# VH-VL binders against o27280: the designs that were tried, part 1

All scores and structures are predictions.

Target 1, 266 residues: o27280
Amino acid sequence: MDSMNVPEVLEIKRIVEESESVKTFIFSWDFRREVRPGQFVMVWDFRDEKPMSVSLIDPVRSEIGISIRRVGEFTDRVHGLSEGDLLGIRGPYGRGFELMGRDILLVGGGIGMAPLAALADEATARGMRVDALVAARTADELLFLDRLEAAGVNISTCTDDGSCGFKGFAHERLLTLEENHDMAAVCGPEPMMFQVMRILDERDVPAQLSLERYMKCAVGICGQCCLDDTGFRVCAEGPVFWSQELSRVREFGRYRRDPAGRRVPW
Structure headers, positions and changes below count from the first letter of each chain, unless a header shows other numbers; antibody chains aren't numbered by Kabat.
ipSAE, averaged over its two directions, is called F for ESMFold2-Fast, E for ESMFold2 and O for OpenDDE. V2 adds 0.75 times the mean of E and O to 0.25 times the DockQ between the complexes of E and O.
Where letters were taken out, [cut] stands.

## First folded at step 1 (VH-VL; framework fv_marstacimab)

Design a2 (at its last look DockQ between E and O 0.20; V2 from the best seeds 0.00; counts 0 for: pae O 10.9 > 2, placed apart)
Fold by ESMFold2, look of step 1:
Structure a2 (fold): chain C 266 residues (1-266), chain A 124 residues (1-124), chain B 112 residues (1-112)
Amino acid sequence: as target 1 above (266 residues)
Amino acid sequence: EVQLLESGGGLVQPGGSLRLSCAASGFTFSSYAMSWVRQAPGKGLEWVSAISGSGGSTYYADSVKGRFTISRDNSKNTLYLQMNSLRAEDTAVYYCAKDRYDFWSGYSDAFDIWGQGTMVTVSS
Amino acid sequence: QSVLTQPPSVSGAPGQRVTISCTGSSSNIGAGYDVHWYQQLPGTAPKLLIYGNSNRPSGVPDRFSGSKSGTSASLAITGLQAEDEADYYCQSYDSSLSGSYVFGGGTKLTVL
C-alpha cells in the first residue's frame, strides 16, 4: 500500500487566459479521485511545489482546471508553459465547501474567486439561487464574470479604484446589500474575509470561509499552514472553515503566516 | 509606472521636529503597506517604521519609538513621518519604500520600490 | 554589531562567481524567517534583488541567486560584470525585537 502521495505527471490540455496575471490550466482527470469545490492541489514544476486553487470541476468532460496567479518565480515559470507541457499534480487535499439550503451568497476577492467559481457551478446545477459579490483592486482583475453570468449567477462587483461596480471594499458593499441567504461562501484576502465574516455572523448567516495560504506540504507535518491559538492546519482541517470555528482564532484577519510558519503583519 | 517622491528633509537643531512626506503614484496606494528606511552618511540601511495599507497598524524600530509617528492619507496617496525630539544620530537620508506585500495576492513582504530619499541633518 | 552579519567586502574578476554571506541567529534566520537582498549602486536608492530567500523579481538577471540554510543565507553572483560593483544588503525579521525588520551591515562588492 502507498504510504506517501507522489505527484502524478499530467499534460496541460488547455490554457485559459483569465486576466493579464491569471491563467487556468486544464488537465484530463480521473474522477475516481473525487474533487470538491474548495479543495486544492499541489502543483509541481520539477523544481518546486505550491498549493493551487481548483476552479473547474467537469466530470462530463473528465477535466479539472487549476487557476494560477503570476506572483513570483515559480508561477512565472508555470505561466511560461504551453499546452502539451507537463506538470506534476498531487491531490486533491483539504475540506471542501458544503452546500445547504436554496439560496447561497458567494463573496470572493481576486484569485479567491477560483474555488467559488467551482462552487457556483455545483450550486446552479442543483437549482440553487446564487448571488456573487466579486471584488478586486481594479476591473481587469475581476475574475470569472462571464462564466458566472453564463451559469445564471446574480453578480455584484466592487473594485478599490471604482473602475467597475462599487468603489470600495467588499464588506462595505455587503453592508448595503441586505439579502436573506441560507448560507455564504467566502474566499479572498484574509482581511476582507474577516470583515465579511463579522457581518454574516451578526446576521446569523452560516458562512464557510476558505483560507488560501502558502503550504509546503499537504499533510501538515511542516506546520507552515497552522493557524494561531487553535492549531488548525489549513491543509488538513481546512482550507474551508465555518465562521464559528474561525471566530476563536486570534490570527485570522490580523496576521498571516509565511512559509516558515511565523506570524507577520498584513 | 510606480513612483515614490520624498520631501520635507532639511537642517534642524537637536530636540527639533520635522515632518517628511512621500507622494505615491502609479499603483493602488491603499492596497500596500509602506515603510521608512534610513541611511546615515557612509553607513548601512536601517528600517525605521511601517504602516499597513489601511493605516490601522503601525510599527517602529526601538530607536525611534515614542519620538516618530508614521501616518498615511490614502485619499492623497501620501505617506508621512512626523519626527520629534530629533537627535544627531537621526541624521540620514530617509527613503520611503513600498512593501512588495500585495493585499490581493498575499505575496512576500520585501521592499520592491524605493524613492530617491530626502536628507535630514540634525546638528547644533 | 548588526543583527545580521555580512562580510565588509568581497571581490572577483569579470566572469567569476562570488558569494556574499548573511549570518543571523536563532531569533531571525534560524527561526525560519525569509531573507531578502538589495543592491545599492553608488549615489542611488536600494533595489530589490532577491526576495523570499531565492526569488528574483522581474528584470533581475538569472546570474543572481539566493539560498538559505540554518542560520545563514547567501547571495551568489555568477558571470560577474563591472555593473555589479555595488553595496549589497540582506534583510530579515528578528523576533527578539518587537516585530522589527533588520538589515545586514552591507557588503561592498568590487569587480577587479
Scores: ipSAE 0.005, ipTM 0.493, lowest interface PAE 9.7, mean pLDDT 84
Fold by OpenDDE, look of step 1:
Structure a2 (fold): chain C 266 residues (1-266), chain A 124 residues (1-124), chain B 112 residues (1-112)
Amino acid sequence: as target 1 above (266 residues)
Amino acid sequence: EVQLLESGGGLVQPGGSLRLSCAASGFTFSSYAMSWVRQAPGKGLEWVSAISGSGGSTYYADSVKGRFTISRDNSKNTLYLQMNSLRAEDTAVYYCAKDRYDFWSGYSDAFDIWGQGTMVTVSS
Amino acid sequence: QSVLTQPPSVSGAPGQRVTISCTGSSSNIGAGYDVHWYQQLPGTAPKLLIYGNSNRPSGVPDRFSGSKSGTSASLAITGLQAEDEADYYCQSYDSSLSGSYVFGGGTKLTVL
């Protein structure tokens, strides 16, 4: 591993409570190192390392934000941290989203809204009209609503239990929205993304989707995040893929590989 | 209300067949992998089979491979387990279980919703 | 016979702290797979108690906690209550053979 890939130890400047299970950690960032929405960083808590999407890019304040959902031991430890504590950050890595057109649709589920929130900021700053379909299991799991609204994003919500917005999941809500966009960006549970992609393809809306896979090196060397059939490395060729690329990926929406290379179902 | 409701259990002779169903409600069924987990009387839990949200991928415990078939109809929010060549050791309460879909967590998914189970008795 | 090993039974008095161990191997817990815990009250279906080694679902009291280290995991119950009397199962994934979800043998918790 290149010395350039050594984690930089950064102080947590602020912590934003996004939900009961999600926190955004804010760091000072030297923007001589460019970062794009959709790219990820490797977060190191001096015990373990995990890939995390960048959810905030603020060149004015020279800050980035990383939103982390509490889902396991690593994230549990990170959620126990306070402002002023230290984390190791290396990156950014991967291919980010590409903005095109005038009207953009964002479809996000749960923590998948993290990279999309960053994309929303950029898109709105560029004068694009942004519609966002924000999905979650329950109302209290919906992320970044206030932030998106403040950015001028037109928000539609859907929840599994109907506690906020449309009762159902993202692709069902999407079916009720007939307006087409110049492009779409999608991130969330892969089953959701799979269904959303199919709808967007049928509507001839160019779509980019951000995949999540087990990543070890983050630099395209170890092959742990390789996708079946194509050999795409999520950390190198992704994590953002065009729908036509994913159409070639057999495992998309069906299964993923675990650290041992075994298939686990979606 | 999130709910799983199993049906189709009953008494069957060894070598016989049985088809279990699980009706799901209260969540987006097609977005989640589903599993069958069984529990023999007075015994522990045993994972039996899993199917992906789309139904494109299926997984089986070695103890049931070649005999059991898991499937789903997402239009009906229903999970199925076709059990053939049943054996006495297949006697158990069969639970339908919803997998947690969290790609940020570890690769061993948990089962966050369970049905009340349906009893399958294989006996001559 | 279970891939994950649990003590058959544990007991404690009300208000006490009890722990239930779950011992795996290099092909499951030791391989980095998360451990989950389930509570099964008598005559009922299992309920998710802990996921991702140490996370509590909504509705689960904070007196339940999970931890993982090496090839083992542990469920801790503080302030033991009568209603905690149940069977407890750990669960993970095993990469050996064709790969499977695996459960512990279960632990019967008796509140004295």
Scores: ipSAE 0.005, ipTM 0.473, lowest interface PAE 10.9, mean pLDDT 90
ESMFold2 (binder alone), look of step 1: mean pLDDT 90; pTM 0.938

